VHH binders against o75319. Designs and how they scored, part 250

Target 1, 181 residues: o75319
Amino acid sequence: GNHIPERWKDYLPVGQRMPGTRFIAFKVPLQKSFEKKLAPEECFSPLDLFNKIREQNEELGLIIDLTYTQRYYKPEDLPETVPYLKIFTVGHQVPDDETIFKFKHAVNGFLKENKDNDKLIGVHCTHGLNRTGYLICRYLIDVEGVRPDDAIELFNRCRGHCLERQNYIEDLQNGPIRKNW
Short names: E, the ipSAE of ESMFold2; O, the ipSAE of OpenDDE; V2, 0.75 times the mean of E and O plus 0.25 times the DockQ between their complexes.

## First folded at step 15 (VHH; framework vhh_4orz_3)

Design nq4 (at its last look DockQ between E and O 0.89; V2 from the best seeds 0.81)
Fold by OpenDDE, look of step 15:
Structure nq4 (fold): chain B 181 residues (1-181), chain A 120 residues (1-120)
Amino acid sequence: as target 1 above (181 residues)
Amino acid sequence: EVQLVESGGGLVQAGGSLRLFCAASGFTFSSYAMAWLRQAPGKRREWVAFIASAGRTFYADSVKDRFTISRDNAKNTVSLQMNSLKPEDTAIYFCAAKDWPTLYGSYDYWGQGTQVTVSS
């Protein structure tokens, strides 16, 4: 269906690049069929995503889609030059080890193959906040050795919104490190 | 043998400028990200500036707009131009190399460090 996700309008469409990383978070772009339910200034399509990224003088090299549905947009709506990876991630609960591993593997693969450029890994769930923030922070903590509070602060500052889910925050701060392989 | 050798440190008055240099050898310099980190007495080591292999730069908030990191792949050197220096910039500055395009995490190679002292 073409129902606008709950609270979707409340979040900034695109965050800022996280300094020192290749991550940028954004809320889910919506395909054209959703536009009739939005005011013009509320619209955020795949095309709008790329325009906003370009306005930041950045370039996407990979999109990781963490939503648990395929109804928001199609991979065909994206440029062929930008790989698209779907990782179905259930909302409101801490991602399982398999999901975490898939995310880490994708990120590591991208970074290994893109040392010669400065392209970004665009990560989004529905709002581009909780699931997105958790997995990015989980990566920074587990793989890059960043202190949990520093990772969370960095993400929140760059996304323009703070992680909201206490179970995510607690897991990041106090939960066990997940294996990287 | 891998070597990173820093130079250019010294004593300078507040508001002054210094330029640090790091000469690298023994590895494929152009494929590594380079960084400057510093450690003040009694404080944790902190990153100051980062330059990816592809050339993108990042700075700690405390030095942004005052410090500039640059690299010369032909000469295997990385430099740190430090302007408007403050007493709180006093530290040992280390050059480090990382075979990864991200700022965070462990570095593969380290210099011995160069002392920078900024007097009031």
Scores: ipSAE 0.847, ipTM 0.912, lowest interface PAE 0.5, mean pLDDT 96
Fold by ESMFold2, look of step 15:
Structure nq4 (fold): chain B 181 residues (1-181), chain A 120 residues (1-120)
Amino acid sequence: as target 1 above (181 residues)
Amino acid sequence: EVQLVESGGGLVQAGGSLRLFCAASGFTFSSYAMAWLRQAPGKRREWVAFIASAGRTFYADSVKDRFTISRDNAKNTVSLQMNSLKPEDTAIYFCAAKDWPTLYGSYDYWGQGTQVTVSS
């Protein structure tokens, strides 16, 4: 169905570029068919995403979609010039090591190939908060050596919403170092 | 042999300005991100300003709107214009470089540092 995801209206559509990184986080864009249940000011389509990124004087070079479904929008709704990668990430749980490795691998690959431009990695789950924040922070902690509390604070400030799931926060702060594959 | 050579440090009165320079050699400068970091006595090293190879800049909150980083890929130099200097800016300033487009993490090359002293 075309039901609006739970609490989706409560979140800002797009965050701001995280300074010093290539990350920007956002909630899942919704294709046109969802708009029957939305006020005009509540709409956030794939086109709206790209317009909002452009308004920030930024450019997406990769979208990483962490959702477990294809019902919100189709990759074909995106400009063909923007690579799209789906990493099926189970909600409500700390992502497993395979998911974390896939995310790290994708990010590192993008950064290597995009050293000479300024394009961003857009990351979203349903709300652009818990799964998205966890994986971005896990990358910053494990790969770039950012202190857990600093990574979380940076994400929260730039997303405009605080990470809320305690199991994610505790794993970021006190969990094991994740092995790279 | 890779070298980063800082210059332009010295003594200046509060409210004054200095411009630091870092001359780079021994690597493909235009492919590297460059940063300035500083270390005050008894404090840990902190980043000050960053400029990606593609030119995007980031600044620590403590220096935003007062300091400006720039690079000249033709001359293999990065500079830091420091305005409205405060005694709290007193530190050894280091130039650093890495072949990666992000601010965080380790840097591949470091200069020897140049002392900046801001007096009341």
Scores: ipSAE 0.712, ipTM 0.871, lowest interface PAE 0.9, mean pLDDT 92
ESMFold2 (binder alone), look of step 15: mean pLDDT 87; pTM 0.874

Design nq5 (at its last look DockQ between E and O 0.91; V2 from the best seeds 0.82)
Fold by OpenDDE, look of step 15:
Structure nq5 (fold): chain B 181 residues (1-181), chain A 120 residues (1-120)
Amino acid sequence: as target 1 above (181 residues)
Amino acid sequence: EVQLVESGGGLVQAGGSLRLFCAASGFTFSSYAMAWLRQAPGKRREWVAFITSAGRKFYADSVKDRFTISRDNAKNTVSLQMNSLKPEDTAIYFCAAKDWPTLYGSYDYWGQGTQVTVSS
């Protein structure tokens, strides 16, 4: 259906590039069919996403979609030049090892192939916060060796919202390192 | 043989300026991201400035608007212009190279470091 996700309007549509990384987080863009349920200033479409990214003088090189549904927008709504990766990720629970691995693999592959540019990895779930923040931080911690608190602080600052889920935060701070391969 | 050689460090009064240089050799410089990191006595090493292979620059909050990182691929050099220096900027400054587009994690090559001392 075309129901607006709960609390979706409460979050900034797009965060800032995480300095020193290629990550940028945003909430899920909604296809045109959702616009009739939104005020004009609340609308955030795939087109709006790219406009906002350009306003930041950035360019998306990959979109990783962590939502557990396909009803929000279609890959065809994106430019052909920007690859789209779907990783179905269940909300509210810590992503499983397979999901974490898929995310890490995708990020590493992108970084390996894009060393010569500064294109961004756009990551989103529904709100672009909890699942998104967890996986980005998990990557920084497990792969880049960033201290958990530093990773979380960096993400929160750049997203403009703080991770909310205690189980995610607890796992990042005290959980085991996950396999990178 | 890979080498990173820093220069330009020294003693300077608060409010003064220094320019650090790092000369690289032995690897494909243009394909590496470069960084300046520093370590003060009794403190952990921290990144100061980072420049990607594509030329995008990033700075630690503590040095933003005061420090400027730049690179010259033709000369295989990276530099750090440090203005409005503060006593808390006192540290050994290291040049480092990374064959990866993120500033975090391990670096592939390191210089020996150059001492920067800012007196009050």
Scores: ipSAE 0.848, ipTM 0.912, lowest interface PAE 0.5, mean pLDDT 96
Fold by ESMFold2, look of step 15:
Structure nq5 (fold): chain B 181 residues (1-181), chain A 120 residues (1-120)
Amino acid sequence: as target 1 above (181 residues)
Amino acid sequence: EVQLVESGGGLVQAGGSLRLFCAASGFTFSSYAMAWLRQAPGKRREWVAFITSAGRKFYADSVKDRFTISRDNAKNTVSLQMNSLKPEDTAIYFCAAKDWPTLYGSYDYWGQGTQVTVSS
């Protein structure tokens, strides 16, 4: 249905580009059918997403949708020129190695194909925080060699909200490096 | 043979300015991202400024609004204009290059570095 996700209103719609990376995180945009339950200033549609990105003088080149459902918006609500990738990611648990690999593969493919522009990878789950933050930080740690605490601090600052799930934070800080097989 | 050669380092008074240059040869300069990093005595090497092959610029918070990175693809150079210098900016400054669009991770080529010393 069109029920507003729990606590969705509590989160900033779109973060800031993470400096030196191609990442920007945001909460799930909601198609027009949800707007009946929202004040005008609370709306955050797919169109609003692209307007907010443009206001930051940025451009999206890929959207990675981590939600387990397709009820929030349809890929057809996005500009046809922006690739869309769904990686079904169950919440509340550390993503498995297959999910982490799919994310890394998508990011590396995008970076290779977009070396000569400045387009961003937009990443979201429902709130754009826990699953999103985990996978972005896992990429920075495993692939880019960023220290765990530095990756977490960078994500938190640029998202505008701190990672909340302790099992994710502990896995990032103390868990194994996921090798690039 | 790939070379990155830094120049323009030296001694300067606090509040002064200095311009570093990095001359590149032996690779397709226009397709590489370029960075300036620095290492102060007893400290870890840290990034200072990064410029993509497309010209997008990033700065560490400690130097933001004081330093400007620029590239000249016709001359195969990257430069760092350093204004309002502080004693904390004293370090060896390195230029580095990689064929990848992101700041973090390994760099393919490094210069030998140039010393910048900022006195009170």
Scores: ipSAE 0.744, ipTM 0.883, lowest interface PAE 0.9, mean pLDDT 93
ESMFold2 (binder alone), look of step 15: mean pLDDT 87; pTM 0.877

Design nq6 (at its last look DockQ between E and O 0.89; V2 from the best seeds 0.78)
Fold by OpenDDE, look of step 15:
Structure nq6 (fold): chain B 181 residues (1-181), chain A 120 residues (1-120)
Amino acid sequence: as target 1 above (181 residues)
Amino acid sequence: EVQLVESGGGLVQAGGSLRLFCAASGFTFSSYAMAWLRQAPGKRREWVAFIVSAGRIFYADSVKDRFTISRDNAKNTVSLQMNSLKPEDTAIYFCAAKDWPTLYGSYDYWGQGTQVTVSS
């Protein structure tokens, strides 16, 4: 239950806001029970997440959790003022249309309701990279009409790590546009 | 009737400055994000500066620290102060409005554009 995800330590805890968007990607924060297995400088808790976001002079308005487990942290570990959305997303495979739709719907809903502020949509999977990057890019491509290569480059630059999985990249670059409704 | 009318374009020497203005009418200006985009001959249209309704500003890397976008909701205007102009800044500059807080995607309203020419 408290096993540190493989390669979790290799990734930056929090990326940068994607300019022109409300997206920020980060790796999964780990609840207190994981700390005994980490060096102090390796720890990244829900509290640490919010501290790092504030250090960037940003504010989270929504957290979308794409992990396929609930063992990493509890929604109760988050401030009550920040909505939490779980979208169980299987790793390593291109998300299905339902998952893509759920993500798009959540993002659109948030943007519609938050035009009067500048709060961010925090998106994470385990490493905050592949599943996270795919869905963010898929949104930018399908909904915002961004060129696939531009979307990928923007995400990679802001996350501080590049999308790694070829099937995700290929789908983004050459795959069909997914239905938005 | 919705209108976006640009002004302030012209010919300027490299290193010079221009200030573009866009006057908007026919829609709830304060609720829209405003953008300046430009299109140079033979090149695709590119965004230059973007200001959301909430006031957050974004610049293209090519114009950062040289250009300044600002809006006046009371006057329904958006402006672009362009300093340290370069020949590569030569383009038609468009004012655009978007009822959405993101930079990318389609814009709802467009101006006719104003020519900016920077000579060497």
Scores: ipSAE 0.771, ipTM 0.888, lowest interface PAE 0.7, mean pLDDT 95
Fold by ESMFold2, look of step 15:
Structure nq6 (fold): chain B 181 residues (1-181), chain A 120 residues (1-120)
Amino acid sequence: as target 1 above (181 residues)
Amino acid sequence: EVQLVESGGGLVQAGGSLRLFCAASGFTFSSYAMAWLRQAPGKRREWVAFIVSAGRIFYADSVKDRFTISRDNAKNTVSLQMNSLKPEDTAIYFCAAKDWPTLYGSYDYWGQGTQVTVSS
């Protein structure tokens, strides 16, 4: 039930907005029931997420949840003004073309509807690193033409942690450009 | 019909300042994101500064705290104040516009560029 995800404590809760984009990455927030197993400084709830975003002078306009599970927090714990989208993304392997397309479609839809504000797309998996970084970088590479190494460097710097999974890195650097439609 | 016309380029000593202007016409300027990009001989074009229609501003790391982008929607102009210039800032500077809120990717309109040369 309330098991803290493996290695979750080792990651910064929230990154920084990636310059020139609408992306911000974070690790999965944990609802109050998990806090029994956490020191006060380790807690990171949905409320804490929104407080940290506000402290950066930013505002979330969409949360894309890449996890397979609903046990960490409930979408009902989020403000009704912030849309929530789950895109189940298999861990440990490069996301398939359908998953990549769903992510691109969601991002492009958000950007179209939010041209006149400055709201961010929050993206998380469990740790806000490998799956999150892969899909953000895949978007930047395929849709916006960013060179793979530049996309990876930007994500790593803004997340505060480096992408670690070799298969993701290899696919971003050497794999095919995926279709955008 | 659509025009972006840069001006203000020239030759300046290292440590000096220049202010670039971009005059826009033929489109709804206030709804577009605007950028300054530059290209040195033999190098790829790179972004320098970006301002979205909602007002958020971004700078490339190499120019942060030295350059300031601003826009004037009443006059349909974008400017770039460049201080503490270095020889590596030597390039043709382009004004660009797009109807999308992100820095990367294709731009809809481009100016013809203005040369900035910084001598040591």
Scores: ipSAE 0.714, ipTM 0.864, lowest interface PAE 0.9, mean pLDDT 93
ESMFold2 (binder alone), look of step 15: mean pLDDT 86; pTM 0.871

Design nq7 (at its last look DockQ between E and O 0.89; V2 from the best seeds 0.71)
Fold by OpenDDE, look of step 15:
Structure nq7 (fold): chain B 181 residues (1-181), chain A 120 residues (1-120)
Amino acid sequence: as target 1 above (181 residues)
Amino acid sequence: EVQLVESGGGLVQAGGSLRLFCAASGFTFSSYAMAWLRQAPGKRREWVAFITSAGRTFYADSVKDRFTISRDNAKNTVSLQMNSLKPEDTAIYFCAAKDWPHLYGSYDYWGQGTQVTVSS
């Protein structure tokens, strides 16, 4: 269906680039069919996403979609120059090792192939906060060796919203390191 | 042989300026991100400034708007212009190279460091 996700309007559409990284988080853009249910200022389409990124003087090089549905927008709504990766990620629970690995693999692959530019990895779930924040932080912690609290603080500051799920936070702070390969 | 050699450190009064240089050799400089890190007595090492291979710069909040990192790929050098120096900027400053676009994590190569002392 075309119902607006719960609390979707409460979150900033796009965060800021995480300094020192290639990550930027945003909430899920909604295709045109959702616009009739939104005020003009509430609309956030794939086109709006790219406009907002451009306004930040940034460029997306990859979009990782963590939503567990395909109803929000179509990959065809994105420019052909920006690859799209779907990683179906269940909400509210800590992502499993397979999901974490898929995310890490995708990020590492992109970084390896894009060392010569500053294109961003755009990551989103529904709200671009909890699942998105967890996986980005998990990457920074496991792969880059960032202190958990530093990773979380960095993400929260840049997203403009704080991670909300205690199980995610607890896992990041005290959970085991996950395999990187 | 890989080498990173820092220079330009010294003693300066608060409010003063210094420019650090790092000369790199022995690796493909243009493909590496470069960073300046510092370590004050009794404190952990902290990153100060980072510049990607593509030239994008990032700064720690403590030095933002005061320090400027730049690189010259033709000369294989990275520099750190430090303005409005404060006593808390006193530290050994290290040049480091990383074959990865992210700031965080381990660096592949390190200089020996140069002492920067800012007096009150």
Scores: ipSAE 0.617, ipTM 0.837, lowest interface PAE 0.8, mean pLDDT 95
Fold by ESMFold2, look of step 15:
Order: structure tokens, then C-alpha cells, then sequence
Structure nq7 (fold): chain B 181 residues (1-181), chain A 120 residues (1-120)
């Protein structure tokens, strides 16, 4: 049935909250049907995600799913109290301006509605690294004025893995600021 | 009129402690995030500590485990306990406020600053 995504086992399941923000990044959780091909210690289900977040003394208030497929888990596998938003993000290419705008809009909306609690925005793609890191860093750079190298360093440290795609890194460092509205 | 007024600065020997205070007025203090930033001579202003309206705290790596930010919503104050002070902590310390939960970006209100000088 279900194939484990390429290199998925090589990545830490969940990063750490990025200090001074509401962001936390993780790799895509895999529903129970994938566990047939996984050792128990390799499993990372939607339930495991929430347990790991609780172990960090954090709480998710929104999940932004950047994958282009629904085969990894179903939104029904998530607690009813956690909003879920899918933003289809094409891999291998720097995300287009509309995708970046959708991400900024979702983040800004959540932060306005949740300023008086401490709930986190969980962001994932397949590996929780390249597309995830790009959009989080794009937000920090464009919306909050963080220097590109500082945003990248912060993401890498908190995710526990460095951004890998050079075209993403180059665009963050040298590319244009995108519109926020 | 919004005001942020810092106090508690001064001269201290390396290894010593100071506690800074920031008194806030003119806005709904409990709904704002608060920060301490500092500026050493010839350097850019840098953030030091940040506390959200919900009370979650964050620190710059250079001060982590030595400084503690806290807030008192009943008194409309934010404070910075500074322990194990080093000469490199010498700077003007500013209190700032914003109605946004992320530490990065611009702040809505600023104090005038209080000088902290740490001698070897």
C-alpha cells in the first residue's frame, strides 16, 4: 500500500519552537497504515505529533500543511479544536507570489486572533525542511524585517536540520521582498 | 499619552546585579508584549528579552540564564533582573511595547532608556 516518503526517516520528527515566534516545524505525520514498514521508534503519527508538542509544554493552534497530497494523513486524524489549512506548494521551485501571500495571510490572521494565548502554528511539508523553511523565513524577512541570514540560521537551529535547496536559499538571501497585502 | 519610563540603571562591578524597571501608562498594558533592548556605543540596538502578553519569555543568547524578564499587569510594569553582569553588557537599555506576539519587527512605543555601566 503506502510508501514511506523518500528520506523521511532521516529527519527529526518535530523541531523546537522558534524563539520569539509562534512557529514550529515538523515533517509530515504518517497515518497508521504506513506503520507496517516502520520500526516502532520510527513511527510519527498525528497522535505522536501532538504528544511531542505536549512534551515541549506547547500547544498547536493551527496546522499549515504545504503538501500537494492527502495520502499521508487525514485532517479527521487531528483534534477538532486544531484548525487545519492546506496550501498546495509546488516543490523544487521557489513558491510563487500567490502561495507566499496565502501563507502570510494565514499566519497574520492566526496571530491576530490568538495574541492573548501562546498557541503555535505548526508548519509542515513532506520533510518539514525546504518548503516549510522557505515560507517561514519569507514571512520573517518580508513581514517582520528579519535579516535573511538570521532567519535561515534561526530556522535551521530550531528545525535541527539545515535548509538544503540552494535556489530557496539564494532567493531568501538575494531575492526581492514580496508584497504583504 | 503613552509613556514608558525606565529606571534602575547605574554603575556596577563585573559579576554584580541590577534590576531595571519600566513603568507603563496610556495603553492597555496587559494586552501588549514587552521587550528590553540595548544599545552600546557605536553599535546597533539589539533585543535582549521579550515577554508576551500571555507571559511567555524569550532571551538573546548573550544574556540567557543571566537575565530574567518579568511583568506585573496589576502595576503596569515590566522588569529585567540582570545577574552576573559583564563589561559587554554596558549599554543604554530601552523598554518597548507592541501589540503583536512576535519579538521581531517594529515596536509601537519606546522609553527614553536607562544607562547600565559594568566596570571590570
Amino acid sequence: as target 1 above (181 residues)
Amino acid sequence: EVQLVESGGGLVQAGGSLRLFCAASGFTFSSYAMAWLRQAPGKRREWVAFITSAGRTFYADSVKDRFTISRDNAKNTVSLQMNSLKPEDTAIYFCAAKDWPHLYGSYDYWGQGTQVTVSS
Scores: ipSAE 0.683, ipTM 0.858, lowest interface PAE 1.1, mean pLDDT 93
ESMFold2 (binder alone), look of step 15: mean pLDDT 87; pTM 0.881

Design nq8 (at its last look DockQ between E and O 0.89; V2 from the best seeds 0.82)
Fold by OpenDDE, look of step 15:
Structure nq8 (fold): chain B 181 residues (1-181), chain A 120 residues (1-120)
Amino acid sequence: as target 1 above (181 residues)
Amino acid sequence: EVQLVESGGGLVQAGGSLRLFCAASGFTFSSYAMAWLRQAPGKRREWVAFITSRGRTFYADSVKDRFTISRDNAKNTVSLQMNSLKPEDTAIYFCAAKDWPTLYGSYDYWGQGTQVTVSS
C-alpha cells in the first residue's frame, strides 16, 4: 500500500555526515505514488535525497536499506552509479547477529574499496533513527573501538534526532561485542 | 623504515598560537589519512583533527574554529595551526597515519609526540 509510515513526517529527511566517518543517515525516501498523500514540503523522494546530499557537498557511494518492506521505493529509482544493498531488518528489536554481521561486512567492503574518495554510506530504515542508529553505532563500537556513549552522542547529533528505543541503547551501552569477520 | 617526526611544540601564553608540523617518510603518504591526537596528564588520548587522503578535514568540538589541519602530499607533511590556545590545550600532541579511511580505531603509524604547554 501507499500509506505514509507512522510518524515519518516528524523526522528530518537527511542528517549530516558523521565527522571522521563515511556514514550519513536519512529517513526512507518515498516513491512518487506517495506524493498524493503529502504536502509539497513534506515530500521526500529518492531524487530529493540526492539533491539534499548534494546541497551538503557530499556524494553517496552506497545506500543500505534496513526497512523490512519494499513498498517505499525501487532500486531503479536510484542512479545506477550508486549501489543499493537491502538488509531486511525487523523493527523494535535488537538486530540479530546475522544482520549485524551483514551490515559490518557491507561497510567494511565499501571502505576497503573507497579509500581513494570521500563518498558516503547512506543508511536508512523507516525513520532513519533506531535501526539505523543502532547498526551504525554497533559498527563504531565493535569495529572501530568507539566508546558506546560517544558513538550514540555522535549519531544523535548528526542525525538531528536521538535514538528512542531503550533496548537499542541498553544493548549498545552494556551489551556484548558482536563478532567481526 | 616508517617515520613520523613532529615539530613546532613549545611553551606559549594563553591566546597565543603555535604551528605543529609532522614529516612523514617510509610509506605512500598520499594514500593515508592523517590525524593529530593529544594526551594531557591524567587524561585519555583524544583525537584533535583528522584529514582524509583527499583533504577533507574534521575537528573535535573542543578545537573547532581554532585549529586547522592541512597536508602537503608533495612534501609528505601534515600541519596543525593552533590559534587562540587555552591552558586546557596543554598536552603531548601526536601525529598519526592510517590507511583506513576513518578517524576512529587504530592508527598504523605514530610519531613520538611534541609537548605543547599553554600558560594562563
Scores: ipSAE 0.878, ipTM 0.930, lowest interface PAE 0.5, mean pLDDT 96
Fold by ESMFold2, look of step 15:
Structure nq8 (fold): chain B 181 residues (1-181), chain A 120 residues (1-120)
Amino acid sequence: as target 1 above (181 residues)
Amino acid sequence: EVQLVESGGGLVQAGGSLRLFCAASGFTFSSYAMAWLRQAPGKRREWVAFITSRGRTFYADSVKDRFTISRDNAKNTVSLQMNSLKPEDTAIYFCAAKDWPTLYGSYDYWGQGTQVTVSS
């Protein structure tokens, strides 16, 4: 249904661009039908997302939606000129190798096609934190050689919230490098 | 043949300023991202400043608001203006280039480095 996701109100809508990368993370925007259940200051629609990105002097070039559902908003709610990619990602467990590969492939493809601009990859799950942070950090570690603790600290600072799930943190810090990038 | 040649290093008193230059040749400079990195005695090499082909700049927290990276595509140079220098800035400074838009990961070309020494 149209129920507000648990704890969704507790998270900042949009983070900051992660310096030196093309990533920005945010919580799932909610289409107009959810706004009857929100105070005006709590609203965060697809339009609000783009306004907040513009306020940071940034521009989205791709949105990667990691949610396992399609109930929060429709791709039609986004500007037609902004590509949208859904990667169904199961919550609460470390993403499998297929999901990690799809994410890396999408990011590498975007970077190749956008070498001559400064557009960002927007990544979200429900809260823009655990699944989002895991996959962004996994990319930075495996593909760009960033040390795990540095990747996690960078994500936490730029998102404005710390990664919460211990199994994700442990896998990033101590798990295998996935060389299939 | 690709070359990156750093210059402008030397000895400076704490609180002083220094400007490094990197002259590039043998590749299409305007399409490459450029970086300055440094390596202090006994420490790992660390990035200092990064500039994209489009001119967007990024800085390590330790040098933010003190250092300025800039590029001149007409002269094929990248420079690093270093103000309010501290003894902790003492290091060999390297110029590096890559044809990819992100800071992290491997660089295609490296200079030989220039020594910067900041005295008390």
Scores: ipSAE 0.726, ipTM 0.877, lowest interface PAE 1.0, mean pLDDT 92
ESMFold2 (binder alone), look of step 15: mean pLDDT 87; pTM 0.877

